VHH binders against q7zyf1. Designs and how they scored, part 1

No score or structure here was measured in a lab: all are predicted.

Target 1, 260 residues: q7zyf1
Amino acid sequence: ALRIKVISMGNAEVGKSCIIKRYCEKRFVPKYQATIGIDYGVTKVHIKDREIKVNIFDMAGHPFFYEVRNEFYKDTQGVILVYDVGHKETFESLDGWLAEMKQELGPQGNIDNIVFAVCANKIDSTKHRSVDESEGRLWSESKGFLYFETSAQSGEGINEMFQAFYSAIVDLCDNGGKRPVSAINIGFTKEQADSIRRIRNCKDSWDMLGVKPGATRDEVNKAYRKLAVLLHPDKCMAPGSEDAFKAVVNARTALLKNIK
Positions, changes and structure headers below are counted from each chain's first letter, unless a header gives other numbers; antibody chains are not in Kabat numbers.
ipSAE, averaged over its two directions, is called F for ESMFold2-Fast, E for ESMFold2 and O for OpenDDE. V2 adds 0.75 times the mean of E and O to 0.25 times the DockQ between the complexes of E and O.
[cut] stands for letters that were removed.

## First folded at step 7 (VHH)

Design s52
Fold by ESMFold2, look of step 21:
Structure s52 (fold): chain B 260 residues (1-260), chain A 122 residues (1-122)
Amino acid sequence: as target 1 above (260 residues)
Amino acid sequence: QVQLQESGGGLVQAGGSLRLSCTTSGFTFSSYAFSWFRQAPGEEREFVGAISRSGGSTYYADSVKGRFTISRDNAKNTFYLQMNSLKTEDTAVYYCAVPKRFTYSSFAMDYWGQGTQVTVSS
């Protein structure tokens, strides 16, 4: 049987334990009482006609538990990385979580050879969503991570997440612990992803096109054409590219209305 | 021996700001998360906030979210608490604390400073 290690990561109160419990309930037998920072369980699943024994470490995200967490990063095949779509600060902290793991793995560690499943979790269905799907998906997929919309309350998306997650781990193990080169091709470049993020965060049309206020019609059109080629749907498969392209078109139109 | 020393406490008007410092010795500063706690007279110590080893993650009690900011400076071995928009209910002795290196079987705060008084007047 294939044996794998999975950990959870993310801020406290984002629903990590609920996601794990919902999927693994009948196959998850806790072997330890949690102290105040780590719950451990073992479960078995069948993926692609293989029996997989999964060691799951459900790790608390609070800084109180850092010294316990750091003992569990090494030799991990999969990470369930969770944020709450209703609390943007939990999404903004994701780079900090990756940095913590990278630091503990050391310079020989390679996060690219670990399967990440990013869960955009809906803890409170009545709360206004602060992180839209395209934003979270772009962040995740630009790093080679799997992305899922989940609801810890309703259970939506959780089965799909674990099926894809374990399947990806099996594929990685079958490839000697390294991702195939074709699986690394995400269909867009870093430049395209960075442009979409920048456009999402722009507040005005001048800034969005990267031109100074008072730019000429020719300068506006030149900046527009550069972005249009970069973000064209035939060349850019990044999440949010369609909305970014529309925003760029609207910005050009708005600026040209007032330029003779 | 691990030692923690708070400074920067004092009297401040409601709505004002104050910055606390916690200087540490006797351990490798960059290897530990840090926490602030506070204790009003007759009450048990109450968690205020914490910062991760890397400084990339911070956590705050609901009562101080949006008003308090925790930071660290590894070059100075110093942990900070910036307190803004202070309220009279923030009056307390403030302690910095370091969790012991954890084992699988337990987790607790084992090292405390002597505390610094913060008094917020209306």
Scores: ipSAE 0.000, ipTM 0.123, lowest interface PAE 17.5, mean pLDDT 77
Fold by OpenDDE, look of step 8:
Structure s52 (fold): chain B 260 residues (1-260), chain A 122 residues (1-122)
Amino acid sequence: as target 1 above (260 residues)
Amino acid sequence: QVQLQESGGGLVQAGGSLRLSCTTSGFTFSSYAFSWFRQAPGEEREFVGAISRSGGSTYYADSVKGRFTISRDNAKNTFYLQMNSLKTEDTAVYYCAVPKRFTYSSFAMDYWGQGTQVTVSS
């Protein structure tokens, strides 16, 4: 039987363990449960008519446990990367988690050969959502990661995530541990993604268009045209492109009204 | 020989404070993270808190968070548990421990102290 190693990453309290437990309720056999640090368990799953044995390492997200979890990154084939949609800081920390993994894998490690499933978790929360789906998806897909909206509480999205996740890992394994080329085909460019991110975080219309305050009508129009080509829905398949484009249109309109 | 010795336990009234110490010997103090555990009568030993190797990070059980503080003094090979706003439910034998390098669990500690009794009266 194929054996795979999976780890969970993400900040504390984002629901990593809950996601795992929700899925594994009937199949998860814990080898050891730590009060703090790392929980280890084994589960059997059936993917594509194959039995797969999964070693799952659920890592504590608190920085305190860095010295513990750093030993578990090696030989990982799949990562469940989790953030809380109601807490933006948990999303912002995802880059840090990736950096940590890269660091621990070392120069010879290739993160590209690892399957990542990003879980936008706690979608059931009655609290204000701080991270939009488009933002999460853009971040994830731009890196070639799988993206799922999940609720560990309700179970929403959990089975779908794991099915896709394990399927992808099996494919990886069948391909000699290399990520299939098809998975690398991102339907949008880095520039597009960066532009969308920038626009989302802009403070004003000037900044959105990338022009200086007091820019001339011509400058505004030039900037708009550039962004319009880049972000037009017909040309850009990046998540959030439509909204970004709309924002740019509105920004232009607003600025031109004020420019005599 | 690795040795851990707790001190500072005793009887205290609810709302009071107590400071526990764990003095260590037989190993390089600065190379290890440390933890505090406690065991109440008839209950399982439970995690209280821990301090990282550098001392820059601490972690606490929810039950003691905001009330207890862990610190360390590398020069003295000693780490501490400052317990404030003590409650009757905090009554237990408190243990200091050195976790194994790669796992933090009640069962995966390399070394334990003998424990010190803390009793909180109403």
Scores: ipSAE 0.000, ipTM 0.256, lowest interface PAE 10.8, mean pLDDT 85

## First folded at step 10 (VHH)

Design u6
Fold by OpenDDE, look of step 10:
Structure u6 (fold): chain B 260 residues (1-260), chain A 119 residues (1-119)
Amino acid sequence: as target 1 above (260 residues)
Amino acid sequence: QVQLQESGGGLVQAGGSLRLSCTTSGFTFSSYAFSWFRQAPGEEREFVGAISRTGGLTYYADSVKGRFTISRDNAKNTFYLQMNSLKTEDTAVYYCAAPKRFTYEYDYWGQGTQVTVSS
């Protein structure tokens, strides 16, 4: 039987353990109690008519356990990367998690040969969502990661995530541990992604268009045209492109009203 | 072949101290984290403590916290369990363990050493 190693990554309390438990229920056999900041378990799954034995390392997200975590990154084939949609800081920390993993893998390690499933978790929370789906998806897909909206509480998205996740890992294994080239095809450019991110985080209309305050009508129009071509819904398949485009249109309109 | 061997067990009076050693061979010592376990008669094997690969972090069961200390000597391929303020309830067979590389399961175990704490 194919054996795979999976780890969970993400801040504390984002629901990593809950996701794993929700899926594994009767299948998850804990081997080691989280007294050392890691919960280890084994599960058996059937993917593509194959039995797969999965070793799951659920790592504590607290910085205190860094020295424990660093020993578990090696030989990882799959990562469940989790953030809480209601807590933006957990999303913002994802880059740090990746950096940590990369550091620990060392120069010989290749993060590209690891399957990542990003879980936007706690979608069941009715209080406040601070990270939109488009933002999470853009971030994830731009990196070639799988993206899922999940609720460990309700179970929403959990099975779908794991099915896709394990399937991708099996494919990776069948390909000699290398990600298939076809899986790397992103439907949008880095420039598009960067523009969308910038627009989303801009402070004002000048910043949104990438012009200086006090820019001339011509400068504003030029900037707008460039972004319009880049982000046009017919041309841009990046998550959030439509909203970004609308924002740019509105920004232009607003600025031109005030420019004599 | 990976081997772990405990030593240093024996009879000690309550309040006394004992130092256990686990000598290892057959693998790169510095690449592994290590743990101590114990099993009392009629009870399940329980976690006592662990030490990280670098030795920077140690973890202990609540029952032994503040009394037991784990250390390692990479030059000797040996790690230790210093047991202070021993109690009768600490009586058990103590095992050292290492996770198997790649699977990280505790597949490597010593034979155990008996620790008996008398009142």
Scores: ipSAE 0.021, ipTM 0.395, lowest interface PAE 4.3, mean pLDDT 87
Fold by OpenDDE, fold request of step 26:
Structure u6 (fold): chain B 260 residues (1-260), chain A 119 residues (1-119)
Amino acid sequence: as target 1 above (260 residues)
Amino acid sequence: QVQLQESGGGLVQAGGSLRLSCTTSGFTFSSYAFSWFRQAPGEEREFVGAISRTGGLTYYADSVKGRFTISRDNAKNTFYLQMNSLKTEDTAVYYCAAPKRFTYEYDYWGQGTQVTVSS
């Protein structure tokens, strides 16, 4: 039987353990051991008519447990990376988590050969969503990660996530531990993604178009044309592209009205 | 062949101390974390403590915190369980264990050593 190692990553209280528990409640878990800062479980799953033995290491997200986590990154084949959609800081910390893993894998480690399932968790708390789906998806997909909306409370998205997650790991294993080339084909460019992110975080119309305050009509139009080509809905498949495009159109319109 | 062997068990009075050793062979000692377990009669096997690969981290069950200490000597391929302030409830067969490389499953176990704490 194929044996795989998976870990959970993310800030404290984002619901990593809850996601894992929710999934395992419906499945026989032959072994479970709790250690300080790490919960370890073994489960068997059937993917593509194959029995797979899964070792799951649920890592504590608190910074105090950094020294514990650093020993568990090695030989990882899959990562469940979790943030809370109601807490922006948990999403912003995801880059830090990746950095930590990269550091521990060392120069010979290749994060590209690891399957990541990003879980935008706690979607049941709809009243105060601080991270939009498009933002989470853009971040995840730009890195070649899988993306899922999940609720550990309701169970929404959990089974789908794990099914896709394990399937991808099986494919990885069948490919000799290398990510299939087909999985690397992102439907949008880095430039497109960067532009969308920039536009989302812009403070004013000048910044949105990438022009200096007081720019001429020609400068504004030139900047707009560049972004329009980059973000046009017919050409850009990046998450959030439509909203970004609309924002750019509006910014141009607003600026031109004020330019004599 | 991977082998783990416990030693140092015996009879001790309450409040006394014992040092258990686990000698290992058949694998790269420095690449593994190690754990101690114990099993009392009629009870399930219980986690006692663990030491990380580098020895920089140790973990203990709440029941033994402050009393037990785990250490390792890479030169001797041996790790230890120092047991101080022993209690009657510490009476059990003590097992050393090593997780299998990459899977972290406890596939490697010693035969166990009896520790008896007498009041």
Scores: ipSAE 0.020, ipTM 0.360, lowest interface PAE 5.8, mean pLDDT 88
Fold by ESMFold2, fold request of step 26:
Structure u6 (fold): chain B 260 residues (1-260), chain A 119 residues (1-119)
Amino acid sequence: as target 1 above (260 residues)
Amino acid sequence: QVQLQESGGGLVQAGGSLRLSCTTSGFTFSSYAFSWFRQAPGEEREFVGAISRTGGLTYYADSVKGRFTISRDNAKNTFYLQMNSLKTEDTAVYYCAAPKRFTYEYDYWGQGTQVTVSS
């Protein structure tokens, strides 16, 4: 039988354990590992007519347990990376989690050969959502990661996430421990993704187009055309590109109404 | 140069309340998550709770959830443990700690403050 290692990553209290417990049910054995900040579980799953034995390490997310976590990053086939959609800081920390793992894997490790499933988890259905789905999906898919909306309260999305996640891991194992080329084709460029993120975070129309106040009509139109070509739906399949394109159009209109 | 110092411990009757403080110096307070631990005589050191860098997230051991609250005051470089509905089993030396951040080699611990809960 195929045996794989999976770890969880993410800030404390984003629902990692709830996702894992809901999927694993009775086979999760938390008490032995609690003193070192890692819960361990073994489960058997059936994927593509194959039996797979999965070792799951649910790693404590708060910074105090870093020294324990760093010993569990090696020889990992899959990562469940979790944030809480109601707390933006947990999303903003995701790059830090990747940096921690990359640093501990060292020069022999290659994160591109690990399957990541990003879970945009809804812990509290009564709280306002702070991270839009397109924002989280853009971050995830720009890195070649799988993305899922999950709910700790309802269980929605969890089984679907694990099915896709394990299917991708089986593909990894069948490809000699390297991700298939088709799994890393994301349909948009880093420049497109970076532009969408920047536009989302802009405070005014001048910043959005990248021009100084006092720019001429021609300078505004030139900056607009560059962004419009980059983000046009014909060339950009990135999550959030339509909203970014509309924002750029509106910024141009707002600036030009006051320029002769 | 880096220092964490607990204060506010003492003797309290069961059912009472006590507030511990941890004052920090020698590092950028807002860059750290902070934790409380406790150790009763003859027992292992036990995690009590933690607070994120921004104070937006807190985490508590099941034994204290609903009774203890962690908070922080960035202006005073201090974080707190408010202990309510105290029980005799809460008797311990309480330590504040700054967990190792990513890419740090060093954990920071205070010297501890005694909390004694009498019947």
Scores: ipSAE 0.000, ipTM 0.132, lowest interface PAE 14.8, mean pLDDT 78
Fold by OpenDDE, fold request of step 26:
Structure u6 (fold): chain B 260 residues (1-260), chain A 119 residues (1-119)
Amino acid sequence: as target 1 above (260 residues)
Amino acid sequence: QVQLQESGGGLVQAGGSLRLSCTTSGFTFSSYAFSWFRQAPGEEREFVGAISRTGGLTYYADSVKGRFTISRDNAKNTFYLQMNSLKTEDTAVYYCAAPKRFTYEYDYWGQGTQVTVSS
């Protein structure tokens, strides 16, 4: 049987363990493990009519456990990367998690050969959602990661996530440990993604259009046209593109009103 | 072959101190985290504490927090369990253990050393 190694990553209390437990309920065979910031277990899953044995390392998300986690990154084939949609800092920390993994994998390690399933977790929370789906999806997909909305509490999205996750890992394994090229095909460009991110995080309308404060009408229009082509709904499939486009339109309008 | 051997056990009065040692061989000591376990008569083996690979992090069971300290000496391929303020409840066979690389399963165990705390 194919054996795969999976780890969980994400801040403390984002629900990593809960996601795993929810799915692995009755499937999870715990191994004797000391409470040292890692929960290790084995599960068997059936993917594409194949039995797969999965070693799962559920890592503590607290920074204190870095020295423990660093020993588990090696030979990882799949990562469940989790954030809490109600806590933006957990989303913002995802880059840090990736950095940690990259560091531990070293120069010979290739993150591109690892399947990532990003879980936007706790969608059931009654609290205000601080990270919208488009933002999470854009971040994830731009990196070639799988993206899922999940609730460990309700179970929503959990099975779908794991199914896709394991399937992708199996494909990876079948491809000699290399990510299939087909899996890398993102429906949008880096430029599109970057533009959307910029627009979302812009300070003002000038910044949104990528022009200097005090830009001329012509400059504003030129910048607008460029972004319009880039982000037009008919041309851009990037998550959040529609909203970004609207924002750009509004920004242009606002600026032109003030430019005689 | 991976070998772990405990030493330093014995009889001690309540409130006393004891230091256990675990000497290891057959693997790269510096690459492993280590743990102490104990098993009292009629009870299941329980986690006592652990020390990270670098020694920068230590973990303890609630029952021994503040009293027990784990340390390691890479030069000697040995790690230690300093037990202070011992209680009768600490009476057990103490085991040192090392996880297998990458799986972190505790496949490597010592033979154990008896610690008896008298009232």
Scores: ipSAE 0.020, ipTM 0.378, lowest interface PAE 4.9, mean pLDDT 87
Fold by ESMFold2, fold request of step 26:
Structure u6 (fold): chain B 260 residues (1-260), chain A 119 residues (1-119)
Amino acid sequence: as target 1 above (260 residues)
Amino acid sequence: QVQLQESGGGLVQAGGSLRLSCTTSGFTFSSYAFSWFRQAPGEEREFVGAISRTGGLTYYADSVKGRFTISRDNAKNTFYLQMNSLKTEDTAVYYCAAPKRFTYEYDYWGQGTQVTVSS
């Protein structure tokens, strides 16, 4: 008898509707179309020995519908964010979708009390992947969001995404609508996540270590040690930390060979 | 309490026009978006179109785009469906509907008005 509201968000053509339809199969019953053309449906699921009635709003990605979407952001328990791993711009726009939701919720809204599941969706099985799994996972998990690799074509990952997503929503509802304390322990800090992102985007070894081209051996080694302690795989469980650590080690080696 | 009432239905020749009205009471009319639905005998109710609370945005099902126009008159607490270039497949009972404020469902429905389009 527990009723929850879920919305899906993401750019057009990233597979939002296909993910929903594939999970529901023929159980997704269109109950009403939204007043402003937002697709809406109801499904029922069993989670933790409980029957849950889920109301799903599949937001149109078209900007034309922006001014009327705010009625469906309020009182939402869960959000599915979708991007296409083959098109990096759909991933890069996720911050814009969050900003829109934050703005529409207003001063009393708190996205920290909403369960987010990020779907890194593979729409075209023949297209080369543009967004690495560690990049997408780092973005998601650093915000406290669930992360899943999904394929609307094959159905891979969709069932496990929805099971974890609904289970987290039930846990949130059972905790008075607040995130459990254990959900804030993600195994890495914001500083670690930000450093990994910066290192991934660095153009050269000086930028990577944060030193100027005229830096001394001592300056290079000091900058290296700071990053090495921060990112060491024994102390940093962030997605992409191993590759970032290797990059920092290689940057130090490259710089030191140019300093006599 | 809260009421929606359709009017303006009837028999019309294919290619002709009709205008449906939905009068409302028990609402703060300017605070609601409104929708039209239709249902042919033995079929599921289908969405026809909607109008935002300000009237600045309208949305239509693909089957009626370009032929139907939704409008509202806040002074009369009434919204309308102008139906042009009618086809026999437009024959149905037409319902107006409104969502319960700050909810995801259409909780308020009219009684329906019959539209019959003859060949």
Scores: ipSAE 0.000, ipTM 0.138, lowest interface PAE 14.3, mean pLDDT 77

Design u6
Fold by ESMFold2, fold request of step 26:
Structure u6 (fold): chain B 260 residues (1-260), chain A 119 residues (1-119)
Amino acid sequence: as target 1 above (260 residues)
Amino acid sequence: QVQLQESGGGLVQAGGSLRLSCTTSGFTFSSYAFSWFRQAPGEEREFVGAISRTGGLTYYADSVKGRFTISRDNAKNTFYLQMNSLKTEDTAVYYCAAPKRFTYEYDYWGQGTQVTVSS
């Protein structure tokens, strides 16, 4: 039987353990948690007519705040990254989680050969949603990660996430631990994704277009044209590109009103 | 053998800033994450924030997000709490802490440093 190693990562109280518990129910067999300071268990799943034995390491609580051995991350096939859509800081921490993992893997490790599934958890929260779907999806897909909207409360999206996640891991293992070339093609560039992310967080029309206050009409139009070519919906299929393009158009209009 | 020692506490006016330090001994400092806690008179000890061993992850209690920043300097075996926009509600004894290995509990604590925020 195929054996795989999976870890779950994310800030405390984002629902990591609840997602695992809801999917696994009684099939999760806890092992060795006291020895390594991390919740550990095994489960079995069937994907593509294969029985897959999964070793699940749950990075509950504050996992990178404890001493662990660098061997913990070695030979990991899959990572579940979880954030709470109602708390933007848990989303903003995802880059830090990746940085910590990359550091522990060292130069011989390659996270491109690990399947990541990003769970935007609590999509039906009555709390103010702070991270919209396009923002989370853009972050995830720009890195080649799978993205799912999940709810540990209702169970929505959890089975779909695990099925896609394990299927991708099986495909990776069947390809000798290397990603197929088709799994790397996301349909937009890093520059496009970075621009959309930046524009989403701008509140100043000058900064949005990347010009200094007091810029001339020509400078505004030149900056606008560069962004328009980059982000136009005919040329950019990235999540959030339509809203970013509209914002750029509106910024140009607002700036030109003052200098026409 | 294992020691944590806070410093930098004192009296400050509301809206002001203060920087706390925690120096460590008996640790392999770069191998540990660290946390700040605080305790006001008559209250339970409250988590303030934490920093990962590399400094790539930080986490803050809601009450201090956007105002407090945790950092570390592995060369000096020291980690810090920068407190800005202080409020009278931030008055407390502040403790640095480190987790006990292979558990999710904190078992190594400093002696505490008093922070008093006046109106």
Scores: ipSAE 0.000, ipTM 0.245, lowest interface PAE 11.8, mean pLDDT 77

